# Ledger of designs, part 257: VHH binders against q9p7j3

Target 1, 174 residues: q9p7j3
Amino acid sequence: MILPLFPETQVHVFVYENVSNCAAIHEQLISQNPIYDYAFLDAATILYKKQVYSAIIRALEDRRDEQMKTKTIHSEVILSLSPKTEISSAFRQFSMTKKSKNIVVVKIDSKLTEEEEFERLDKLVEGNRVEFSDEELQKLIDFKVLKKNYKLDPSTLENPLASILSSIALRGYS
Short names: E, the ipSAE of ESMFold2; O, the ipSAE of OpenDDE; V2, 0.75 times the mean of E and O plus 0.25 times the DockQ between their complexes.

## First folded at step 20 (VHH)

Design jb11 (framework vhh_6qgx_2; at its last fold request DockQ between E and O 0.96; V2 from the best seeds 0.88)
Fold by OpenDDE, fold request of step 21:
Parts: sequence; structure tokens; C-alpha cells
Structure jb11 (fold): chain B 174 residues (1-174), chain A 122 residues (1-122)
Amino acid sequence: as target 1 above (174 residues)
Amino acid sequence: QVQLVESGGGLVQAGGSLRLSCAASGFTFSDYTMAWFRRAPGKEREFVAAITWSDDSTFYTDSVKGRFTISRDHAKNTVSLQMNSLRPEDTAVYYCAAASWDMGTPVEYDYWGQGTRVTVSA
């Protein structure tokens, strides 16, 4: 997928459910295995496609403007999901952990087609790929976690997308 | 100021043992995953072992499994690497590292020690 404002940057997003090897993936991340150069998100924290895209766009904008707070674009995506400025907090809020069962995987600057990237990623993730859609994400979300991450209340829950996007966009400005 | 100070390196014969220690200061130790890396002569730095901040889970590179043990002392802000059955291939400068996060992406370690040399003779 190509983003209109970033025509030279190809992005792929994949959703996996019932992932059995998150612990193994975690180990590879700790060991800095370059094959795992993705952003692995806990699907329990993601409700909308636009949430993910908003974070991606924010990260790309930060890179464009040479204002990245992290070292890699993938880590910047994770940071960009968070309303908080603390990197470690963002990762703890949104990243896949060994306890995760469902994940969203983001690839930035892909040189492969979506299918090729999937084939590559499918060798790393032991789970079932599902469509990257609001419908599928809604099945995987943990609303308790979502509410906590974005400090949603009964009023904002009527339109959680707006609140989430606002949090992402205004990170560091409130 | 952040400091990671390694100690315990030295010369040892093959089959011998060493215990490396890393003393951490200047940051909240309990919030960091601690790791050991090593750089052998003529080779790139490689991951050796890690112990997570969240539950002290341990991870090892395959070549050291069963021989090395990483541990941490929260009270002393230290991380240790017990190295048994040492081999000449284990000869390297060993570095202590700390990461404030250890998930999501390949981990970026925030802090590094200056290293301690381990030499294993045949």
C-alpha cells in the first residue's frame, strides 16, 4: 500500500489471530534479529484501521521532518500510537508481548508486494491471518485496555475514533 | 549519569568458568531489560543473553545455552553472566546493555558498558 502523502513509502499491515509463538517472536526481538524488522502490536489495543494509519502517518511525518524520537520508523509507529511521550510507556501500552494472542504487524518501507511480504512474515508468525479491517479488529480489541490507553470515558466512547485520533495527533501538545 | 560497569573478565582455560558482573547506576534498573553482548575478534557484536524487566525471563543465543546463565540482583542493581564450560570460541569482549523496552520491534538498547575481555585458551 502506498500512502498519498508518502508515495515513495510502501506500507503493509497484517492481522493475525490465535498466534501461538508470541514468546518466540519476543525472543527474536530481544536478540535483535533483523529478520523481525516489523512493528508487532498487540491487537487487543487496536480498534480501528485509521488508528494504525494515523500512527503510521505521524511516524512518517516525524521522519520527514527529522523529528523522530526513536531510532527506527517501526518504533516510531509504536510511539505514535500512544498519547504519551514516553517511549517505554508506548511500547508497554501497544506492543506485542509474550502474552499476546492476536497481533497487528506493520511493515514500513517494504520493498516487496503485500503477498510477498505476507509470505515472508508468515514464516515468522504462527497464527491465522485475518483481514485488516475494522470488523476484524473489533473482534480482537480489549476495551478495558483501550479505555486505559486513551483515557476514554462514557462521553468519548460514543465516538472513540475521534478521541483516539486526537490523542495521536496531539501527542505532546496537551 | 548512566553507567554500566562490567567486571569479571580474564584469561581462562577451555572448560573453565568465569562470572561476569555488570553494575548499573543512573537509571531505574528495575524498568530495564538487561543483556549481555559480545564481540569476538574480527566479528560483529552478537547477542548472548538477556533477562527481562517484566518477569526476569531469560533468553540465550543457541551457542551458549546450557553453559551460560544470566541473572540479576535488583537490590544491588547488578546483572551477572555465569559462564561455564568455556570454549575458545567464547573469546570476546563482553558488553552489558540495558533496554527500557524489549518488545514490539527489534530491541534498541539504550545503554552500554565499556566491556570486559574474556579470553579462553585452548
Scores: ipSAE 0.910, ipTM 0.950, lowest interface PAE 0.4, mean pLDDT 96
Fold by ESMFold2, fold request of step 21:
Structure jb11 (fold): chain B 174 residues (1-174), chain A 122 residues (1-122)
Amino acid sequence: as target 1 above (174 residues)
Amino acid sequence: QVQLVESGGGLVQAGGSLRLSCAASGFTFSDYTMAWFRRAPGKEREFVAAITWSDDSTFYTDSVKGRFTISRDHAKNTVSLQMNSLRPEDTAVYYCAAASWDMGTPVEYDYWGQGTRVTVSA
């Protein structure tokens, strides 16, 4: 898809459940294999499509304004999910780990259609693709993790969207 | 200020061994994934080996598996690369690198040493 404020930037988001090879993907990331140039998120940390799109928009705005803190747009998306500015904490909280079972994968600046990008990604990820939708994300979320990552009070856990989006939008202004 | 200082490079005959060392300072050593990369003459820098911050898991590029061993000493804040059965194609400048995270995207190594030269003669 194309976001209105970033008309030349093609974005794809994929969701996989029951992924069996996160440890193998980890090795490829450590060796800086450019074929793996995506943002690999733990689906246990993602409840809403808007959560992911808000992080993408924040990362793209920071790139446009020359305010990125990380070296790539994909790493900036992971940072942008966090309510805090510390980079390593954001990655430890939101990234896929070698123990993850379900993941959300983001590709920004794609030169491929969604189907073509899926064909590439499907060779790298051993799991079952599901729709990128709030319905599917709700099945994969860990609410204890979500509460911890965004410091949500019990009163907001039923409808945490506004709190989460505010955390993403306001990071760095406190 | 963060500093990585490599040592142990030199000239060695094919089939020989060298041990490289990287002394780290200016950051919490146990929070960082440490890696070795190398650049052969006329080539791009390539990954050699890494040891992870979370559990000291190790990874190696295929061409060095079984010959090289990465390890770290948390008490001395050093990471080492034991290189055995050296071949002329291992000739390169070897760089120590550190990253504060190692998942999510291809890793961004934030700190690099100046390198130590290894020459393996036939």
Scores: ipSAE 0.791, ipTM 0.891, lowest interface PAE 0.6, mean pLDDT 91
ESMFold2, look of step 20: ipSAE 0.740; ipTM 0.874
ESMFold2 (binder alone), look of step 20: mean pLDDT 83; pTM 0.845
OpenDDE, look of step 20: ipSAE 0.894; ipTM 0.944
ESMFold2, fold request of step 21: ipSAE 0.764, 0.775; ipTM 0.878, 0.882
ESMFold2 (binder alone), fold request of step 21: mean pLDDT 83, 83, 83; pTM 0.843, 0.853, 0.847
OpenDDE, fold request of step 21: ipSAE 0.817, 0.826; ipTM 0.916, 0.919

Design jb12 (framework vhh_6qgx_2; at its last look DockQ between E and O 0.81; V2 from the best seeds 0.77)
Fold by ESMFold2, look of step 20:
Structure jb12 (fold): chain B 174 residues (1-174), chain A 122 residues (1-122)
Amino acid sequence: as target 1 above (174 residues)
Amino acid sequence: QVQLVESGGGLVQAGGSLRLSCAASGFTFSEYTMAWFRRAPGKEREFVAAITWSDDSTFYTDSVKGRFTISRDHAKNTVSLQMNSLRPEDTAVYYCAAASWDMGTPVEYDYWGQGTRVTVSA
């Protein structure tokens, strides 16, 4: 898709469940294999489409304003999911790990259609693609992880979207 | 401030061995993934080996697998690269590198040593 505020930037988001090769993907990230230039998120940390889009928008704003803290737009997306500015903590909280079972994968600056990008990504990920939708995401979320990552209390837990989006938008003001 | 200091490079005949060491300071060593990269004349820096912060899992580029061994000593804050059965193709400057995270995207190694030269003569 194309975000209205960033009309020259094509973004794709994919969701995979039952991924069997997260350890192999992780090894490729460590060796800096450029074929793996995506943001690989643990789906246990993502409840809403808007959560991901808000992080993408924040990362693109920081790139536009030359205020990125990380070296690539994909690493900036991972940082932008966090309400805090500490880079390694954001990655440890939101990234796919070798033990992850379900993942959300983001590609920014794609020169391909969604299905063309899927064809490339599907050669890298051994799992079942599902729709990027709030319905599918809520099946994969770990609410205990979500509460911890965004410091949600019982009063916000029934409608956490606004609190989560505020945390992403206000990153750096705490 | 983070500091990485490599040592152990030198001139060696093909088939020989060298052991590189990297002394690390200025950070909590157990929280960093450590790696070796190398740059041969006229080429870009390339990945050689890494050892992860989380469980000391090791990874190697294909051309060195079975010949090189990465290890680290948490008590001395050092990472080492034992290089056996050296070939002229292994000639390069070898760099120690560190990253505070190693997941989510291709890893960004933000701390680098000055490098140690390894020359393997036929």
Scores: ipSAE 0.756, ipTM 0.876, lowest interface PAE 0.6, mean pLDDT 90
Fold by OpenDDE, look of step 20:
Structure jb12 (fold): chain B 174 residues (1-174), chain A 122 residues (1-122)
Amino acid sequence: as target 1 above (174 residues)
Amino acid sequence: QVQLVESGGGLVQAGGSLRLSCAASGFTFSEYTMAWFRRAPGKEREFVAAITWSDDSTFYTDSVKGRFTISRDHAKNTVSLQMNSLRPEDTAVYYCAAASWDMGTPVEYDYWGQGTRVTVSA
């Protein structure tokens, strides 16, 4: 898809459930395998499509403004999900781990169609692709983790999206 | 000032062993994934092994599995690479590297050592 604010940047987002090879994927990331040039998120930490898109937009804005805190746009996406400025914290909060079962995969600056990108990614991920929708994400979310990551309280639980988006947008601002 | 200083390289016969060490300073060692890379003559730098800060998981390139072992000493801020059953194709300059994150995306290592030369003769 194309984001309105970044018409020259093609973005794809995929959701996989019941992924059996997250450990193997992690190994490839550690070894810097370039074919794994994605952002791999733990689906247990993602509740809304807009949460993902907001992080993507924040990352793209940072890149545009030459304010990236990480080295790659995909790592910046992961950082951008977090209300914290610490890179290590952000990755611990939101990135796929070897123990993950469900994942959200983000591709920035894709030169391929969604279908073509899926065909490539499908060779890397051993799991079931599901729709990237709030409905499907809601099935995969761990609310305890979500509440912890964004410090949600009873007053914000009625509208967690607003709180999440604010946290993403205002990271680093006081 | 960040420093990674490798040691332990040298000349060894095929089938022999070496233990490389990397002394780290100038950053919070416990929060960094440590790795070894190598560059053989006429080849590109390649990943050899890593040990994560997050859960002490170890990873190896296929060609060294079962022969090399990576470990870290938090008290000394060192990472080591025990290399057994060395082969001529293991000849390379070995580099220590550190990364502040180790998951989610292909890892970018922030700091690098100067390297230590390992030569394995036939």
Scores: ipSAE 0.768, ipTM 0.898, lowest interface PAE 0.5, mean pLDDT 95
ESMFold2 (binder alone), look of step 20: mean pLDDT 83; pTM 0.846

Design jb13 (framework vhh_6qgx_2; at its last look DockQ between E and O 0.88; V2 from the best seeds 0.83)
Fold by ESMFold2, look of step 20:
Structure jb13 (fold): chain B 174 residues (1-174), chain A 122 residues (1-122)
Amino acid sequence: as target 1 above (174 residues)
Amino acid sequence: QVQLVESGGGLVQAGGSLRLSCAASGFTFSEYVMAWFRRAPGKEREFVAAITYEGDDTFYTDSVKGRFTISRDHAKNTVSLQMNSLRPEDTAVYYCAAASYDMGTPVEYDYWGQGTRVTVSA
């Protein structure tokens, strides 16, 4: 999806399935290795492309307006996925963990083409890249996790998109 | 106001040991990742060790694995770094740091201590 309000900001999103080295990536994140400057999300929490793009847009809006609550744009994306404002809970709910099997990886402010960024990322992630699409995301979602993260009831679980997007857009106003 | 105060630095002979401590206040200690970084004269600050808030998962930079042990005491709100088999290249100011999360992005350590000096002589 095109981000019309942020045309100068290059964004790439990648999806990996069957990732075998999430624990090794965790080591690099906690040691603050700058080569790993991405947002690493657990794909079990992501059902729609629009879910990710809405979080990216919210993070970019907060950066533009000097209202970010975290220190980097990538950490702000993770916060922006959450319907709540608490940073640590957003990370616990949406971030890749060392036990994750499938991940979504976001790069904002990239100076590279998508394939160049992929070549860099592919050296870091041991898994199989799949298309960033609703079709692929639907194969990787855990609906129990989705329900918990967004407090969805049975009526919204059939078509939860609007409820999820509203949660992202309206966080901080409720 | 969050504060991290390091202690336990000093001068030690190569092969010796030191134990650093970091006293934490102003936040719920059990909800934070605690870490040690160090800066040798003329060099950039580098990661040494971390211990997570979800148990006793520990992480170490390669040059200290097997020699240093990080631990935390929730009753005293302290993090310690036991440094054994010290070498002259371990000479640095050691900094305590804290972060509210440990995954998703390179960890942002929001709080830093003033540091404690460790000098290892030949």
Scores: ipSAE 0.705, ipTM 0.854, lowest interface PAE 0.8, mean pLDDT 89
Fold by OpenDDE, look of step 20:
Structure jb13 (fold): chain B 174 residues (1-174), chain A 122 residues (1-122)
Amino acid sequence: as target 1 above (174 residues)
Amino acid sequence: QVQLVESGGGLVQAGGSLRLSCAASGFTFSEYVMAWFRRAPGKEREFVAAITYEGDDTFYTDSVKGRFTISRDHAKNTVSLQMNSLRPEDTAVYYCAAASYDMGTPVEYDYWGQGTRVTVSA
């Protein structure tokens, strides 16, 4: 996938359900295994495709402007999902954990086709790939977590997307 | 000012034990994952062990599993590495490191100590 504002950056997003090896993946991440150079998100925290894309775009913009708060583009994507500026908080809010069952995986700066990237990722993730769509994400979301992460209230629940996107876009602005 | 200061290194015979300690200051200790790395002569730096924020999870490289134990003390802002059954191949400079996250993507550690030398003789 190519984003209009970043035509030179290839992005891939995958969704897995019923993942059995999140703990094993976690071990690889903390030990800095470069084969796992992705952003692994807890699907329970993701409601919209545009939420993911917005975070990706924010991260890419930060990189472009040399304003990244984290060390890698993938860590910046995870941070960009959060309305909070604290890195540790953002990761606790949105990253996959050893307890995660469903995940969204993001690859930035891919040199491979989507299918090639999938084949590579499929060796790392033990789960079932589903379509990256609002419909599928809606099946995996934990609304309690979502409401907490973005401080959604009754006035914003009618259109949570707008609130989420605003939170992502305006992080760090007050 | 962020500081990680390692101690406890030294010379030990194969089969012996050492306990490394790392004193952290200048950042909120509880918000960081702590880890140990090592660099052997002529080799690249490698991951040894890590412990999460609250100490509920620990991770080890395969070669040290069952022999090394990582722990942290929040009251003292320290992380320790108990090394038992040491082998000559464990000879290296050991570094303490801290990261603001432990999951989601390969971890980039923000802070590093100067290292402490461990030498294991045959």
Scores: ipSAE 0.911, ipTM 0.949, lowest interface PAE 0.4, mean pLDDT 95
ESMFold2 (binder alone), look of step 20: mean pLDDT 83; pTM 0.847

Design jb14 (framework vhh_6qgx_2; at its last look DockQ between E and O 0.93; V2 from the best seeds 0.84)
Fold by ESMFold2, look of step 20:
Structure jb14 (fold): chain B 174 residues (1-174), chain A 122 residues (1-122)
Amino acid sequence: as target 1 above (174 residues)
Amino acid sequence: QVQLVESGGGLVQAGGSLRLSCAASGFTFSEYTMAWFRRAPGKEREFVAAITYEGDSTFYTDSVKGRFTISRDHAKNTVSLQMNSLRPEDTAVYYCAAASYDMGTPVEYDYWGQGTRVTVSA
């Protein structure tokens, strides 16, 4: 898809459940294999499509304004999910880990159609693709993790969207 | 200021052993994943080994598995690479690198040492 404010930027988001090879992906990331140039998120941390799109928009705004804190747009998306400014904390809280079971994968600046990008990604991820939708994300979320990551209290956990989006938009101002 | 200082390189005969060390300063060592990369003459820098910030996982490129061992010492803020059964193909400049995270994207190593040369003679 193309975001209205960034008309030349093609973005794809994929969701996989029951991923069996996160450890193998970890090895490829640590060795800097460029074929793995995506943002790999733990789906346990993602409740809404808008959560992901808000982080993408924040990262693209920071790139446009020359205010990125990380070296790539994909790493900036991971930072942008966090209400905090510490890069290492954001990655530890939102990235796929060796133990992750379900993941959300983001590709920014893609030159490929969604299905072409999927064909490449499917060679890398051993899991089942599901739709990127609030319905599917709700099945994969860990609400305990979500509450901790965004400091939600019980009242906001009932309808946390506005709190989460505010945290992403206002990072550094709270 | 951040420093990664490698030591322990040198000339060694094939089949021999060498231990590289990297002293780290200027950052919180226990929060960083540490790695070794190498660059042979005329080739691109390649990954050799890494150890996670928790120390619970190690990774090795296939050509060094079983011969090289990476370890870290949190008390001394050092990472080491024990290289056994060295081959002429292991001849390279070896670089220590540090990253504040090790998942999510291809890892961005924030800090790099200047390297230590290892020469393995036939």
Scores: ipSAE 0.726, ipTM 0.867, lowest interface PAE 0.8, mean pLDDT 90
Fold by OpenDDE, look of step 20:
Formats: sequence, C-alpha cells, structure tokens
Structure jb14 (fold): chain B 174 residues (1-174), chain A 122 residues (1-122)
Amino acid sequence: as target 1 above (174 residues)
Amino acid sequence: QVQLVESGGGLVQAGGSLRLSCAASGFTFSEYTMAWFRRAPGKEREFVAAITYEGDSTFYTDSVKGRFTISRDHAKNTVSLQMNSLRPEDTAVYYCAAASYDMGTPVEYDYWGQGTRVTVSA
C-alpha cells in the first residue's frame, strides 16, 4: 500500500486472530531480532483502519520533519496511536503483549509486495490472518480498553473515530 | 543523571562461575526492562539475557540457556547475571542495559553501562 502523501514509502498492515505465540514474539523483540522489524499492536486496542493509518501518517510526518520521539519508525507508529506523549505509556497501551490473542502488524518502508511480506511474516506469527477491515477489527476490539486509552465519554461514543483521530493528530498540542 | 555501573567481571577458568552486577540510578528502575549484552573480541554486540520490569519473565540467548541466570532487586536497583559453567567463548565485555518498553517493536534500549570484562581461559 502506498499512502498519497508519502508515495515513496510502502506500507503493509496485517491482522491476525488466535495468535498462539505472542510470548515467543515478545522474546524476539526483547532480544532485538531484526527479522521482527515490525510494529506489533494489540488488536484489542484498534477499532478502525483509519486509526492505524492516522498513526502511520503521524509517524511518517514526524520522521519527515525530524521530530520523531522514538528511535525507529515502527516504534513511532506505536507512539502515534496514543494521545499521550510518554513513550512507555503508549507502548503499554497499544503494543502487543505476551498475553495478546489478536494482533495488528504494521510494516513501514517495505521493499516487498504485500503477498511477499505476508509470506515472510507468516513464518513469525502463529495465527489466522484476517482481512484488515473495520468489520474484522470490530470483532477483536475491547471497548473498555479503547475507552480508557482515548478517554472516550458518552458524548464522544457516538463518533469514536473522530475523537480517536483528533487524539492522534493533536498529540503534543494544547 | 542516569547511570548503569557494572561490576563482577574478571578472569576465570573454563567451567568456573562469575556473578555480574549492575547498579542503576537516575531513573525509575522498576519501570524498566533490564538486560545484559556482550561484545566478544572481533564480534558485534549480542543479546545475552533480559528480565522484564515486572520481573516475571526472563529471556536468554540460546548459547547461555541453562548456564546463565538473570535477576533483579528492586529494593537495591540492581540487576545481576549469574554465569555458571563458563566457556572460553563467553569471553567478552558485558554491558548492562535498560529499556522503558520491551514489546511492540525490536527493543531499543535507552541506557547502557560502561561494561565489565569477563575472560574465560581454557
């Protein structure tokens, strides 16, 4: 996938359900295995495709403007999902954990086609790939977690997307 | 000021043991995953072991599994590496490292110690 504002950057997003080896993946991340150079998100925290895209775009903009707060583009994506500026908080809010069952995987600066990237990633993730769609994400979301992460209230629950996107876009602004 | 200070390195014969210690200061220790890395002569730095900020999970590179044990003391802000059955190939400078996150992406450790030298003779 190519984003209109970043035509030179290829992005791929994958969704896996019933992942059995999140703990093993976690171990690889801690050990800095470069084969796992992705952003692994907990699907329980993701409700919309546009939520993911907005975070990606924010991260890419930060990189473009030399304003990244983290060391890698993938870590910046995770940070960009959060309305908070604290990196550790963002990761605890949105990243995959060893207890995750469903995950969203993001690849930035891919040199491969979507299918090729999937084949590569499929060797790392033991789960079932599902469509990256609002419909599928809606099945995996934990609304309690979502509400907490973005401080959604009854007035914003009618249109959570707008609130989420605003939080992502305006992080660090007051 | 953030500091990680390693100690416990030295010369030991093959089959011997050493216990490395890392004293941390200048940051909230309990919120950081701690790790040990090593760099052998002529080689790149490699991951050795890690313990999560919760203290409930430990990780090891394959070559040290069953021989090395990582632990942490929250009261003392220290992380330790017990190294048993040492081999000549374990010879390296060992570094303590701290990370504010340990998931989501390959971890980028925020803080590093100066290192302590471990030499294992045949």
Scores: ipSAE 0.894, ipTM 0.947, lowest interface PAE 0.4, mean pLDDT 95
ESMFold2 (binder alone), look of step 20: mean pLDDT 84; pTM 0.865

Design jb15 (framework vhh_6qgx_2; at its last read DockQ between E and O 0.96; V2 from the best seeds 0.88)
Fold by ESMFold2, last read:
Structure jb15 (fold): chain B 174 residues (1-174), chain A 122 residues (1-122)
Amino acid sequence: as target 1 above (174 residues)
Amino acid sequence: QVQLVESGGGLVQAGGSLRLSCAASGFTFSEYTMAWFRRAPGKEREFVAAITYEDDDTFYTDSVKGRFTISRDHAKNTVSLQMNSLRPEDTAVYYCAAASYDMGTPVEYDYWGQGTRVTVSA
């Protein structure tokens, strides 16, 4: 897809459930294999499409304004999901781990159609692709993790969208 | 001030052994994934081995599996690379590197040593 403020930036988001090879992907990330240049997120941390799009928008705004804190746009997306500015905490809280079962994968600056990008990604991920939708994300979320990551009050956890989006948009001012 | 200081490089005959060491300071060592990379003459740096911060899992590039062993000592803040059965193709400058996270994207190693030269003669 194309985001209105970034009309020349192609973005694709994929969701996989029942992923069996997160440990193998981890090895490729550690070795800096450029074929794996995506943001790999743990789906247990993602409740809404808007959560992911807001992090993408924040990362793209920071790139446009030369304010990125990380080296790539994909790593900046992971940082942008966090309400805090500490980079290692953001990665530890939101990234896919070798034990993850379900993942969300983001590609920014793609020069491929969604179908072409999927064909490349499907060679890397052993799992079942599902729709990137709030309905599918809600099946994969861990609400205890969500509450911890965004420090949500128990009384507001029922519909935390505004709190989450505010945390992403205002990182550094909390 | 963050420092990674490699040592233990030198000249060795094919089939021989060397042990590289990297002394780390200026950051919380237990929270970092440590890695060795190498740069052969005329080539880009390539991954050799890593040991993770979470559980000390180890990873190796295929060409060194079974011959090299990465380990670390959390009490002394050192990471080591035991290199056995060395081949001329292992000739390179070896760099110690550290990353504060090791998942999510291709890892961004924040800190690098100056490197130690290993020369393996036929």
Scores: ipSAE 0.793, ipTM 0.891, lowest interface PAE 0.6, mean pLDDT 90
Fold by OpenDDE, last read:
Structure jb15 (fold): chain B 174 residues (1-174), chain A 122 residues (1-122)
Amino acid sequence: as target 1 above (174 residues)
Amino acid sequence: QVQLVESGGGLVQAGGSLRLSCAASGFTFSEYTMAWFRRAPGKEREFVAAITYEDDDTFYTDSVKGRFTISRDHAKNTVSLQMNSLRPEDTAVYYCAAASYDMGTPVEYDYWGQGTRVTVSA
């Protein structure tokens, strides 16, 4: 897909459930395998499409403004999900781990169609692709983790999306 | 200031062993995944081994599996690479590296040592 404010940047987002090889993927990331050039997120930490899009947009804005805090656009996406400024914290909060079962995969600067990108990614991820939708994300979310990551309380839980988006948008401004 | 200082390199005959050591300072060692990379003459730098900060999980490139062992000593802030059954193709400058994250995306290592040369003669 193309984001309106970033027409030259093609973005793809995929959701996988019941992924059996997260540990193997993790190994590839550690070894810096370039074919794994994605942002792999733990789906347990993602509740809304807009959460992901907001992080992507924030990352793209940071890149545009030459204000990225991390070294890559995908790492910036991961950081952008977090209300914290610490990179390590953001990764611990939102990144796929070897223990992850369900993941959200983000590709920035794709040169492929969504279908082509999926075919490529599908060779790397051993799981079932599901629709990138709020409905599907809601099935995969761990609310305990979500509440912890964004410090949600009974008041903010009345409108979690607003709280999450605010956290993303205002990171470093509080 | 951050420092990664490699040691233990040298000349060894094929089939021999070396133990590389990397002394880390200037950062919270326990919060970093440590890794070894190497660059052979005329080749690109390649991943060799890593040990994670979280669970001390170890990873190796295929060519060194069964021969190399990475370990870390938290008390001394050191990471080591025991290299056994060395081969001429293991000849390279070996670099120690540290990463503050090791998940989510291909890892960008934050800190690098200056390297130690390992030469394996046939």
Scores: ipSAE 0.912, ipTM 0.953, lowest interface PAE 0.4, mean pLDDT 96
ESMFold2, look of step 20: ipSAE 0.772; ipTM 0.879
ESMFold2 (binder alone), look of step 20: mean pLDDT 85; pTM 0.863
OpenDDE, look of step 20: ipSAE 0.909; ipTM 0.951
ESMFold2, fold request of step 21: ipSAE 0.790, 0.777, 0.778; ipTM 0.891, 0.880, 0.884
ESMFold2 (binder alone), fold request of step 21: mean pLDDT 83, 84, 84; pTM 0.854, 0.855, 0.855
OpenDDE, fold request of step 21: ipSAE 0.911, 0.912, 0.912; ipTM 0.952, 0.952, 0.954
ESMFold2, last read: ipSAE 0.786, 0.791; ipTM 0.886, 0.886
ESMFold2 (binder alone), last read: mean pLDDT 83, 84, 84; pTM 0.851, 0.855, 0.855
OpenDDE, last read: ipSAE 0.911, 0.909; ipTM 0.951, 0.951

